# Ledger of designs, part 19: VH-VL binders against Protein DJ-1 homolog C (DJ1C)

Target 1, 167 residues: Protein DJ-1 homolog C (DJ1C), of Arabidopsis thaliana (Mouse-ear cress) (q8vy09r84to250)
Amino acid sequence: KKVLVPIGYGTEEIEAVVLVDVLRRAGADVTVASVEQKLEVEGSSGTRLLADVLISKCADQVYDLVALPGGMPGAVRLRDCEILEKIMKRQAEDKRLYGAISMAPAITLLPWGLLTRKRTTGHPAFFGKLPTFWAVKTNIQISGELTTSRGPGTSFQFALSLAEQLF
Below, E stands for the ipSAE of ESMFold2; O stands for the ipSAE of ESMFold2 at other seeds; V2 stands for 0.75 times the mean of E and O plus 0.25 times the DockQ between their complexes.

## First folded at step 9 (VH-VL; framework fv_inotuzumab)

Design k3 (from g1 with light chain S98I; at its last look DockQ between E and O 0.04; V2 from the best seeds 0.00; counts 0 for: pae O 12.3 > 2, placed apart)
Fold by ESMFold2, look of step 9:
Structure k3 (fold): chain C 167 residues (1-167), chain A 120 residues (1-120), chain B 112 residues (1-112)
Amino acid sequence: as target 1 above (167 residues)
Amino acid sequence: EVQLVQSGAEVKKPGASVKVSCKASGYTFTSYYIHWVRQAPGQGLEWIGGINPSGGYTWYRRKFQGRVTMTADTSTSTVYMELSSLRSEDTAVYYCAREPYYDSSGWDYWGQGTLVTVSS
Amino acid sequence: DVQVTQSPSSLSASVGDRVTITCRSSQSLLYSSGKTYLSWYLHKPGKAPQLLIYEVSNRFSGVPDRFSGSGSGTDFTLTISSLQPEDFATYYCQQYYITPYTFGQGTKVEIK
């Protein structure tokens, strides 16, 4: 099972690292990809994260799951990456699993149109930007191929839910 | 002084596999991607895929997915590309090339090439 | 996939001629950083490809001043200001912005 976890400047470290660690321990082949110009990325709290590869190398690959950490400006960096947008739209179009936690549902997925007719949750501070009718306050929300979650405190639950769906 | 030295020419039958090596020297092996590119007779250059030797992570062109495997051995500073289920159209010169992680200076050094001929 | 297309496919020229080769990308190669990911390579029979130009216009170390690159958006040009006998080769442009990485079909430059 192949998994993509993109990161950028200001990515939330807890959400990213927990995703990667849990999924690798579950037996997934996890690729950490930087959306920046370099592999070393400073997270939202100043932690230096080292990606495996630049996102540009990932465009021609097929992933069983693409999972987005949050963070500010991390979610904005992901949103503004055209390569990642193309990857995610293909993921959704092919009905393969994708997920987003914290700020990423509202900041990253919503502008890409990837929350259409899907029940979603997200970070409390950004919950009001989610479509009101579809927004849900659960810790984990699965809606078809999309899984969403709320923040650093739900990172393990989010990652475990994705692992369960993969295997 | 940067060098990428590839293994010698190979002749294979259809259906077989070939494994080409690319030994790096004169630079920090784990600071550069390695790409593989081929050129069939009378054709242009075709990218096959690449590897990050630091973690062994690979990415392959869709056309080759399922037939190509790339590995790296950091103790010998060597990258390998194995292509399976060979067909006559896989006859080509295969090149390795390096790409820096942190700047955009293109693929600056290439191996000398390895001719792989697929015929019965 | 991003395609890059070269023109002409071949040409014959004399020593001292100014040669231009064009490369057109099917979409922009400009990244948000302001960098444009287009390179040019020289390839002689029996030898490895050699990097000439990266990021549209930057000459790789040791490449003679007669080689220059230019362009923006989707249209790019390699210029050899005064062709020398050693410049016969096939020239390739390459986009290295997004996978799959793609090369132009090549331009064969024959020296008389």
Scores: ipSAE 0.054, ipTM 0.686, lowest interface PAE 6.8, mean pLDDT 90
Fold by ESMFold2 at other seeds, look of step 9:
Structure k3 (fold): chain C 167 residues (1-167), chain A 120 residues (1-120), chain B 112 residues (1-112)
Amino acid sequence: as target 1 above (167 residues)
Amino acid sequence: EVQLVQSGAEVKKPGASVKVSCKASGYTFTSYYIHWVRQAPGQGLEWIGGINPSGGYTWYRRKFQGRVTMTADTSTSTVYMELSSLRSEDTAVYYCAREPYYDSSGWDYWGQGTLVTVSS
Amino acid sequence: DVQVTQSPSSLSASVGDRVTITCRSSQSLLYSSGKTYLSWYLHKPGKAPQLLIYEVSNRFSGVPDRFSGSGSGTDFTLTISSLQPEDFATYYCQQYYITPYTFGQGTKVEIK
């Protein structure tokens, strides 16, 4: 099972690392991809993360799951990556699993149009930006192929839910 | 014409609650967030919180958490803000304002304001 | 929390004067998409605030062209090229990037 976890400058370290670690321990083949020009990325709290590849090398791959960490400006860096946008839209169109935690639902997925008619949760500070008919305040929200969660404090629950769905 | 029309002025005693209404017209009510902002005498503008009218989901500035409740009634296109346990420092003009869901055009239309006076 | 601070806190000016007001954010308001979430409002006593400028430099519909905004990142300016009698008011900048949304403390533009 192949999983993509993109990261960028200002990615939330807890959300990214927990996601990668839990999924790898569950047996997934996890690729950490940088949306920046370098493999080495500084997270939102100053932790240096080393990606496996640049996102440009992932454009033609098929993933069983694409999971987005949050963070500021991390979620913005992901949102503005055209290659990642194409990967994620293809993921959704093909009804394959995708997920977003914390700021990523409102900041990254919403502008891509990937939350329409999907029940969604996200970071409390950005919850009001979600389409409210569909926005919910659960720790984990599964809506078809989309899974969303609140933030660093729900990172393990998010990752375990994705692992369960994947296997 | 886009309008946000608020309820009239209120005079309250400390410890009471106030509920201010904001009735929207001239646009699709469920396509915009509604924010509440207040201005105490001689002070600047202070954001209180906001609501998504379609689902009623709210977010509040931390200092108001536990004292403020916002609700929306889509059948009347009206948002309500209730502030409880009123104190003298809550005396202010309270405004509602709309924000578009999907663009960054700022908070383009505001209500006329509602004066809430809290006196002992 | 993101703080925005304005200067000056007040100024006196005559009709026809060029007026500038600055706003400084405690962190960048620029997204990598190129959008910057800063707006300017005009507020007169007894009236609702009025949107003048959004995204730093975009004039809201119906706002006279004597109003212009500029800046980037953390430093922003509102300019009134030729002050009119109706422009005597308090002006606020606002960041609407991340909650809590915050306003500058205001700049009162008074008749000289």
Scores: ipSAE 0.007, ipTM 0.505, lowest interface PAE 12.3, mean pLDDT 88
ESMFold2 (binder alone), look of step 9: mean pLDDT 92; pTM 0.941

Design k4 (from g1 with heavy chain Y33W; at its last look DockQ between E and O 0.04; V2 from the best seeds 0.00; counts 0 for: pae E 10.8 > 2, placed apart)
Fold by ESMFold2, look of step 9:
Structure k4 (fold): chain C 167 residues (1-167), chain A 120 residues (1-120), chain B 112 residues (1-112)
Amino acid sequence: as target 1 above (167 residues)
Amino acid sequence: EVQLVQSGAEVKKPGASVKVSCKASGYTFTSYWIHWVRQAPGQGLEWIGGINPSGGYTWYRRKFQGRVTMTADTSTSTVYMELSSLRSEDTAVYYCAREPYYDSSGWDYWGQGTLVTVSS
Amino acid sequence: DVQVTQSPSSLSASVGDRVTITCRSSQSLLYSSGKTYLSWYLHKPGKAPQLLIYEVSNRFSGVPDRFSGSGSGTDFTLTISSLQPEDFATYYCQQYYSTPYTFGQGTKVEIK
């Protein structure tokens, strides 16, 4: 099972690393892709992360899951990556799994139109930006092919839920 | 409408610390980063670091790591910047500025500045 | 780290003059989204800096149309088409592409 975890400057390290580690332990083939112009990025708390590949090399690949960590400005860097937007829209159109934790639901997925009529949760600080009728305050929310979660403290549950859906 | 109001000028001795406040009003506090920038006498603008006020995420410029701490109080919509182990070269006007999360507009609103003077 | 360098450091001009300030980045400021993260600020002594231009060429709300920005990649220009009395100030370019965010050294525009 092929998984894409994109990262950028200001990605939340706990959310990214837990996601990658849990999915790899579950047996997934996880690709960490940088949306920046180089493989090494500094996360939101100053940790340097080294991606496997640049996102440009992932443009034509098909993934069983694409999972977005949060972080600021990390979620904005993901949002502004046109290649990633294309990948995610194809993911949703093909009814393949995608997920977003913390700030990514409101900051990254919402502008892409990928939360339309999906029950969604997200980071407490950004919860009010989610579509009010569809926003829920659960630690994890599954709505069809979309899984969302709240933040660093729910990263393990988020990753485990995605692993269970994959296998 | 949108305002960032900073605390008043301070005079400090070398080795002391200073804590400057930046109170935000007129906008959704959780939708903007707050950055701190300083300008020493006769010098240009120097970014110190930034904070996501709601989550408390911070980024500090390397030269200030270990000496600077930024915090936010969401109940009062106030961000603080504390600089410790002050030296004479820390004499500067310190500004806060906001940056939107949701678009790529620049840093559109700035505080009025706080003069911090470090002298023996 | 991304560095931005302005020129000139200062210039003298008269009301009505056309003024051009350049800013060069040590690396491309073009993000994968297609947006370029360079801004221009005006700074007067005793006042807060004021945003003029964002994303290279977009005028911030309320900024007079005599201010314009241009450029791509690593080379950028701020132009003031007809200098007004209130325009005598120091101008800074700033990259907000990646941390540490950096400003140019400044260009002081003085009355001749």
Scores: ipSAE 0.007, ipTM 0.555, lowest interface PAE 10.8, mean pLDDT 88
Fold by ESMFold2 at other seeds, look of step 9:
Structure k4 (fold): chain C 167 residues (1-167), chain A 120 residues (1-120), chain B 112 residues (1-112)
Amino acid sequence: as target 1 above (167 residues)
Amino acid sequence: EVQLVQSGAEVKKPGASVKVSCKASGYTFTSYWIHWVRQAPGQGLEWIGGINPSGGYTWYRRKFQGRVTMTADTSTSTVYMELSSLRSEDTAVYYCAREPYYDSSGWDYWGQGTLVTVSS
Amino acid sequence: DVQVTQSPSSLSASVGDRVTITCRSSQSLLYSSGKTYLSWYLHKPGKAPQLLIYEVSNRFSGVPDRFSGSGSGTDFTLTISSLQPEDFATYYCQQYYSTPYTFGQGTKVEIK
């Protein structure tokens, strides 16, 4: 099982690292990809993370799961990456698993049109930006191929849910 | 001096495999990606895939997925490309080339090429 | 996939001529960083390809100043201001914006 976890400047470290650690322990082949022009990424709390590759190297690959950490400005950096947007749109169109936690549902997925008719949760501070009928107040929300969660405090539950869906 | 030195020419039968080596010298091996590119007789350049020697991460062009395997040996600064289930249309000169991790100066150094001939 | 196409496929020229080769991309090669990922290579039979130009217009180290690149977004040009005997070769543009990385079909520059 192949998994992509993209990161950018200001990515939330807890959400990113928990995703990678849990999925690797479950046996997934996890690729950490930087959406910046460098492999080294400073997270939202100052932790320096080293990605495996740049996102440009991932453009033509197929992943069983693409999981987006949140963070500010991390979610904005992901949103603004055209290559990642194309990867995610293909993921959704092909009905392959994708996920987003914290600020990523509202900041990253919503502008890409990937929340249409999907029940979604997200960070409490950005909950009001989600479509009213489809927004739900749960720690984990699974809606078809999409899984969403709320923040650093739900990171383990989010990652475990994705691992269960993969295997 | 930066050098990429490839293994010698090979002649193979259809259905066999070939493993081409690319030995790097004169630079920090783990600061550059290595790509493989081929040129069939009378044709242009075709990218096959690449490898990050630092972590061994590989990515392959879709048409080669399932038939190509790339590996790196950091102790000898050598990258290998193995292509299996050879067909006559795989006859080509195979090149390795490096790409910098930290800037965008293109693929500046290439190996001398390895002719692989697949004949029935 | 991002495709690049060259024009012409071949040309005949004399020493001293100005040569222009064009390359068009199926989509913009401009990344959010402001950099554009288009390069040019020279290739002679029996030799390794040689990098000439990277990021549209930057000459690689040791490349003579008669070689220049220009363009933006999707349309690019390689110019040889005064063709020399050693410049008879096949020229390729390449996008290195995203995988799969792709080369133009090549432009063979032949002696007239």
Scores: ipSAE 0.035, ipTM 0.691, lowest interface PAE 8.1, mean pLDDT 90
ESMFold2 (binder alone), look of step 9: mean pLDDT 92; pTM 0.939

Design k5 (from g1 with heavy chain W59F, light chain S98E; at its last look DockQ between E and O 0.92; V2 from the best seeds 0.00; counts 0 for: pae O 2.5 > 2)
Fold by ESMFold2, look of step 10:
Structure k5 (fold): chain C 167 residues (1-167), chain A 120 residues (1-120), chain B 112 residues (1-112)
Amino acid sequence: as target 1 above (167 residues)
Amino acid sequence: EVQLVQSGAEVKKPGASVKVSCKASGYTFTSYYIHWVRQAPGQGLEWIGGINPSGGYTFYRRKFQGRVTMTADTSTSTVYMELSSLRSEDTAVYYCAREPYYDSSGWDYWGQGTLVTVSS
Amino acid sequence: DVQVTQSPSSLSASVGDRVTITCRSSQSLLYSSGKTYLSWYLHKPGKAPQLLIYEVSNRFSGVPDRFSGSGSGTDFTLTISSLQPEDFATYYCQQYYETPYTFGQGTKVEIK
């Protein structure tokens, strides 16, 4: 099972590292990809993270799961990456699993149109930006191929839910 | 002096596999991607895939997915490319090339090439 | 996939001539960082390709200043201002914006 976890400047470290660690322990082949111009990026709390590859290397690969950490400006850096947008739209079109936690549902997925008719949750501070009818206040929300969650405090639950769906 | 030195020419039968090596020297092996590119007779350059030797992460062109395997041995600073289920159209010169992790630069150093001939 | 197409496929020229080769990409090679991922290589039979130009217009170290690159968006040009005997070769453009990485079909520069 192949998994992509993209990161960028200002990615939330807890959300990214928990995703990677839990999914690797579950047996998934996890690739950490930087959307920046280099492999080393500084997270939202100042932690230096080292990616496995740049996102350009991932453009033509097929993933069983693509999972987005949040963070500010991390979620904006992901949103602005055209290569990642293309990967995520292909993921959704092919009905393969994708996920987003914390700020990523509202900041990253919403502008890409990937929340249409999907019940979603997200970071409390950004909950009001989610489509009113479809926004829900659960720790984990599964809506078809999309899984969303609220923030650092639900990171383990989010990652475990994704692992269960993969296997 | 940066060098990429490849293994010698190979002659293989259809259906066999080939493993080409690319030994790096003169730079920090785990700070550059290694790509493989081939040129069939009378044709242009075709990218096959690449590897980040630091963690062994690979990224293959889709048409080769399932037939190609790339590995890195950091103790010998060597990358290997294995191509299986060989066909006559796989006859080509195979090159390795390095790419800096900063993706604004081109692929600056290439191996000398390895001729792989697939014949019955 | 991103396609890159070169023109012409071949040309004949004399020492001292100005030569231009064009490369068109099926999509913009401009990344959100502001950088454009187009390079040029020189290739002689029996030898490895050699990097000439990266990021559209940056001459690689040791490449003579008669080689220059230009372009924007999807259209790019390699210029050799005064062709020398060692410049008779096949030239390739390459996009390295995203995988699969692709080369143009090549432009063979032959001696008249």
Scores: ipSAE 0.614, ipTM 0.879, lowest interface PAE 2.0, mean pLDDT 93
Fold by ESMFold2 at other seeds, look of step 9:
Structure k5 (fold): chain C 167 residues (1-167), chain A 120 residues (1-120), chain B 112 residues (1-112)
Amino acid sequence: as target 1 above (167 residues)
Amino acid sequence: EVQLVQSGAEVKKPGASVKVSCKASGYTFTSYYIHWVRQAPGQGLEWIGGINPSGGYTFYRRKFQGRVTMTADTSTSTVYMELSSLRSEDTAVYYCAREPYYDSSGWDYWGQGTLVTVSS
Amino acid sequence: DVQVTQSPSSLSASVGDRVTITCRSSQSLLYSSGKTYLSWYLHKPGKAPQLLIYEVSNRFSGVPDRFSGSGSGTDFTLTISSLQPEDFATYYCQQYYETPYTFGQGTKVEIK
């Protein structure tokens, strides 16, 4: 099973590292890709993360899951990456799994139109940005191929839910 | 001085495999991607795929997915490209080239090329 | 996939001529960083391709100043201001914005 976890400047380290570590321990082939112009990026709390490749190398690959960490400005950096947007839209169109935690549902997925008619949760501070009718306050929310979660404190639950759906 | 030195010419039958090597010197091997590009007779350049030698992550052009395998040996600073299930259309000169992780300065150094001929 | 097309496919020219080669991409090669991922290579039979221009207009080290690149977004041009005997070769543009990385069909510059 192939998994893509994109990261950028200001990515939330707990969300990213827990996601990668849990999925790799579950047996997934996880690729960490930088949306920046270099492999080394600084997370939101100052931790330096080293990606496996730049996102440009992932453009024509097929993933069983694409999972987005949050973080500020991390979620914005992901949102602004046109290559990642194309990957995610293709993921959703092909009914393959995608996920977003914390700020990524509201900041990254919503502008891409990937929350349409999907029950979603997200970071408490950004919950009001979600479509009111579809927003829910669960720790984990699965809506078809989309899984969302709330923040660093739910990162393990998020990753385990995704692992369960993959295997 | 930066050099990429490739293995010698190969003649293969359809259905066989070929493994071409690319030995790097004069730079930090694990700080650059290595790409493979081929040129069939009378045709232009075609990208096959690449590898990040740090960690061994590969990214292949979809048409070669399932037939190509790239590996890196950091102890010898060598990348290998293996192409299986060869067909006459795979007859080409195969080049390796490096790409910097950080500079976006294009693919500055290329190997000398390896002619692979596939004939029955 | 990003398609990259060159024009012309071949041309004949004399030493001293000004030569222009165009390259068009099926999508913008401008990344959110502000960089544009288009390069030009020179290729002579029996030799390795040689990088001429990267990021549209930056000459690679040691490339003579008669070579220049220009363009933006989807439309790009390589210019050789005064053709020299060593410049008779095939020229390729390449997008390296996203995989699969693609080259133009090539432009063969021949002696008239």
Scores: ipSAE 0.616, ipTM 0.880, lowest interface PAE 2.0, mean pLDDT 92
ESMFold2, look of step 9: ipSAE 0.559; ipTM 0.865
ESMFold2 (binder alone), look of step 9: mean pLDDT 93; pTM 0.948
ESMFold2 (binder alone), look of step 10: mean pLDDT 93; pTM 0.948
ESMFold2 at other seeds, look of step 10: ipSAE 0.535; ipTM 0.857

Design k6 (from g1 with heavy chain Y57R; at its last look DockQ between E and O 0.75; V2 from the best seeds 0.00; counts 0 for: pae O 8.5 > 2)
Fold by ESMFold2, look of step 9:
Structure k6 (fold): chain C 167 residues (1-167), chain A 120 residues (1-120), chain B 112 residues (1-112)
Amino acid sequence: as target 1 above (167 residues)
Amino acid sequence: EVQLVQSGAEVKKPGASVKVSCKASGYTFTSYYIHWVRQAPGQGLEWIGGINPSGGRTWYRRKFQGRVTMTADTSTSTVYMELSSLRSEDTAVYYCAREPYYDSSGWDYWGQGTLVTVSS
Amino acid sequence: DVQVTQSPSSLSASVGDRVTITCRSSQSLLYSSGKTYLSWYLHKPGKAPQLLIYEVSNRFSGVPDRFSGSGSGTDFTLTISSLQPEDFATYYCQQYYSTPYTFGQGTKVEIK
């Protein structure tokens, strides 16, 4: 099972590292990809993370799961990456698993049109940006191929839910 | 001196698999990606995929995903490419090439090439 | 997929001639960083391809200054200012903007 976890400047470290660690321990082949022009990325709390590859190398690879950490400006950096947008749109079109935690549902997925008619949750501070009828206040929300979650405090639950769906 | 030395020519039947090696020397093996490219007779260059030797992560061209596997052995500084379910159109010279991790320079050093012939 | 197309497919030239080869991409190769991901390679039969130019116009270490690259966005040119005997080969442009990475079909430069 191949998994993509993209990161950028200002990515939330807890959300990213928990995703990667839990999924790798579950047996997934997890690629950490930087959306920046460097493999070294400073997270939102100052931790330096080292990606496996740049996102440009991931464009043609088929992934069983693409999971987005949050963080500010991390979620904006992900939103602004056209290569990642293409990867995620293809993921959704092919009905393969994708996920977003914390700020990523509202900041990253919503502008890409990937929350249309999907029940979603997200970071409490950004919950009001989600479509009113479709927004829910659960810790984990699964809507078809999309899984969303609220923040660093739900990162473990988010990662375990994704691992369960993969295997 | 940077060198990429590939294994020798192979002749295979349709449906078989082939595993080509690419041994690196003269540089820090885990600081460069390795790409595989092939050239069928009379044709241009076709990229197959790549590998990050430091962690073993791979990314394949979609048409090859499912029948190509790339691995790296850091103890021998060697990358392998295995192509399964061989067809006559897989007859080609296969090259490995390195790419720097940290800048956008091109693929500066290539292996000498390995001819793989698929014949009934 | 990003397509790159070269012209001409072949040409005949003499030592000392000025040679130009063009490469056109189906989409811009300019990334948000401001870098443009286009390279040029030289390939002789029975030998490994050799990097000449990266990021449109940067000569790789040890490449003679008779080789130059130019262009922007979708249109790129490789120029050999004074062709030498060792320059008779096939030349390829390559986009490395995003996977799948693709090469032009090649331009064979032959001796008259």
Scores: ipSAE 0.340, ipTM 0.796, lowest interface PAE 3.8, mean pLDDT 91
Fold by ESMFold2 at other seeds, look of step 9:
Structure k6 (fold): chain C 167 residues (1-167), chain A 120 residues (1-120), chain B 112 residues (1-112)
Amino acid sequence: as target 1 above (167 residues)
Amino acid sequence: EVQLVQSGAEVKKPGASVKVSCKASGYTFTSYYIHWVRQAPGQGLEWIGGINPSGGRTWYRRKFQGRVTMTADTSTSTVYMELSSLRSEDTAVYYCAREPYYDSSGWDYWGQGTLVTVSS
Amino acid sequence: DVQVTQSPSSLSASVGDRVTITCRSSQSLLYSSGKTYLSWYLHKPGKAPQLLIYEVSNRFSGVPDRFSGSGSGTDFTLTISSLQPEDFATYYCQQYYSTPYTFGQGTKVEIK
């Protein structure tokens, strides 16, 4: 099972590292990809993260799961990555699993049109940006192939839910 | 001096496999990706895939997925590319090339090439 | 997939000529961070390909200053300001913006 976890400048470190650690311990082949020009990026709290690869190397790879951490400006950096947008749209079109936590549902997925007719949750500070009819205040929300969650405090629950769906 | 030295020419029958080696020297092996590129007679360059020798992650061009395998041996600073289910259209010169991890420089050093001929 | 197309496929030229080779990408190679991922290689039969230009316009170390690259977005040019005897070869552009990485079909520069 192959998993992509993209990161960028200002990615939330807890959300990213918990995703990677839990999924790798569950037996997934997790690729951490930088959307920046360098493998080393600074997270939202100043932690230096080292990716495995630049996102450009992931463009034609098929993943069983793509999971987006949040963070500011991390979620914006992911949103603005054209390669990642294409990967995620293909993921959704092929009905393969994808997920987003914290700020990523509202900041990253919503502009890409990937929340259409999907029950979603997200970071409390950005909850009001989600479509009213579809927004839910659960810690974990599964809607078809999409899983969303709220923030650093739900990171383990988010990752475990994805592991269960993947395996 | 940076060098990528490839194994010698091979002649194979259709349906067989070939394994080409690329031995690196003169630089830190685990700080560069290695790509494989081929050139069939009279044709241009075609990227096959690449490998990160640190950890062994690979990226294969879709048309080769399922019949190409790339591996790295860090103790000998050597990358291998194995292509299975060979067909006559796989006749080509196969090159390895390195790519830096940490900048957007191009692929600066290439191996000398390995001719693989697939014929009856 | 991102495709790159070169023009011309071949050309004949004399020593001292100015040579221009173009490369067009099926989509922009400008990454949101401001870098553009297009390179040029020189290839002679029986030899390994040699890097000439990276990031559109940066000469690789040791490449003579008669080689220059330019362009933006989808349109790129390699220029040899005064062709030398050692420059008769096949030239390839390559996008390394995203996988699969792709090369142009090549431009063979021959002696007239």
Scores: ipSAE 0.014, ipTM 0.646, lowest interface PAE 8.5, mean pLDDT 90
ESMFold2 (binder alone), look of step 9: mean pLDDT 92; pTM 0.944

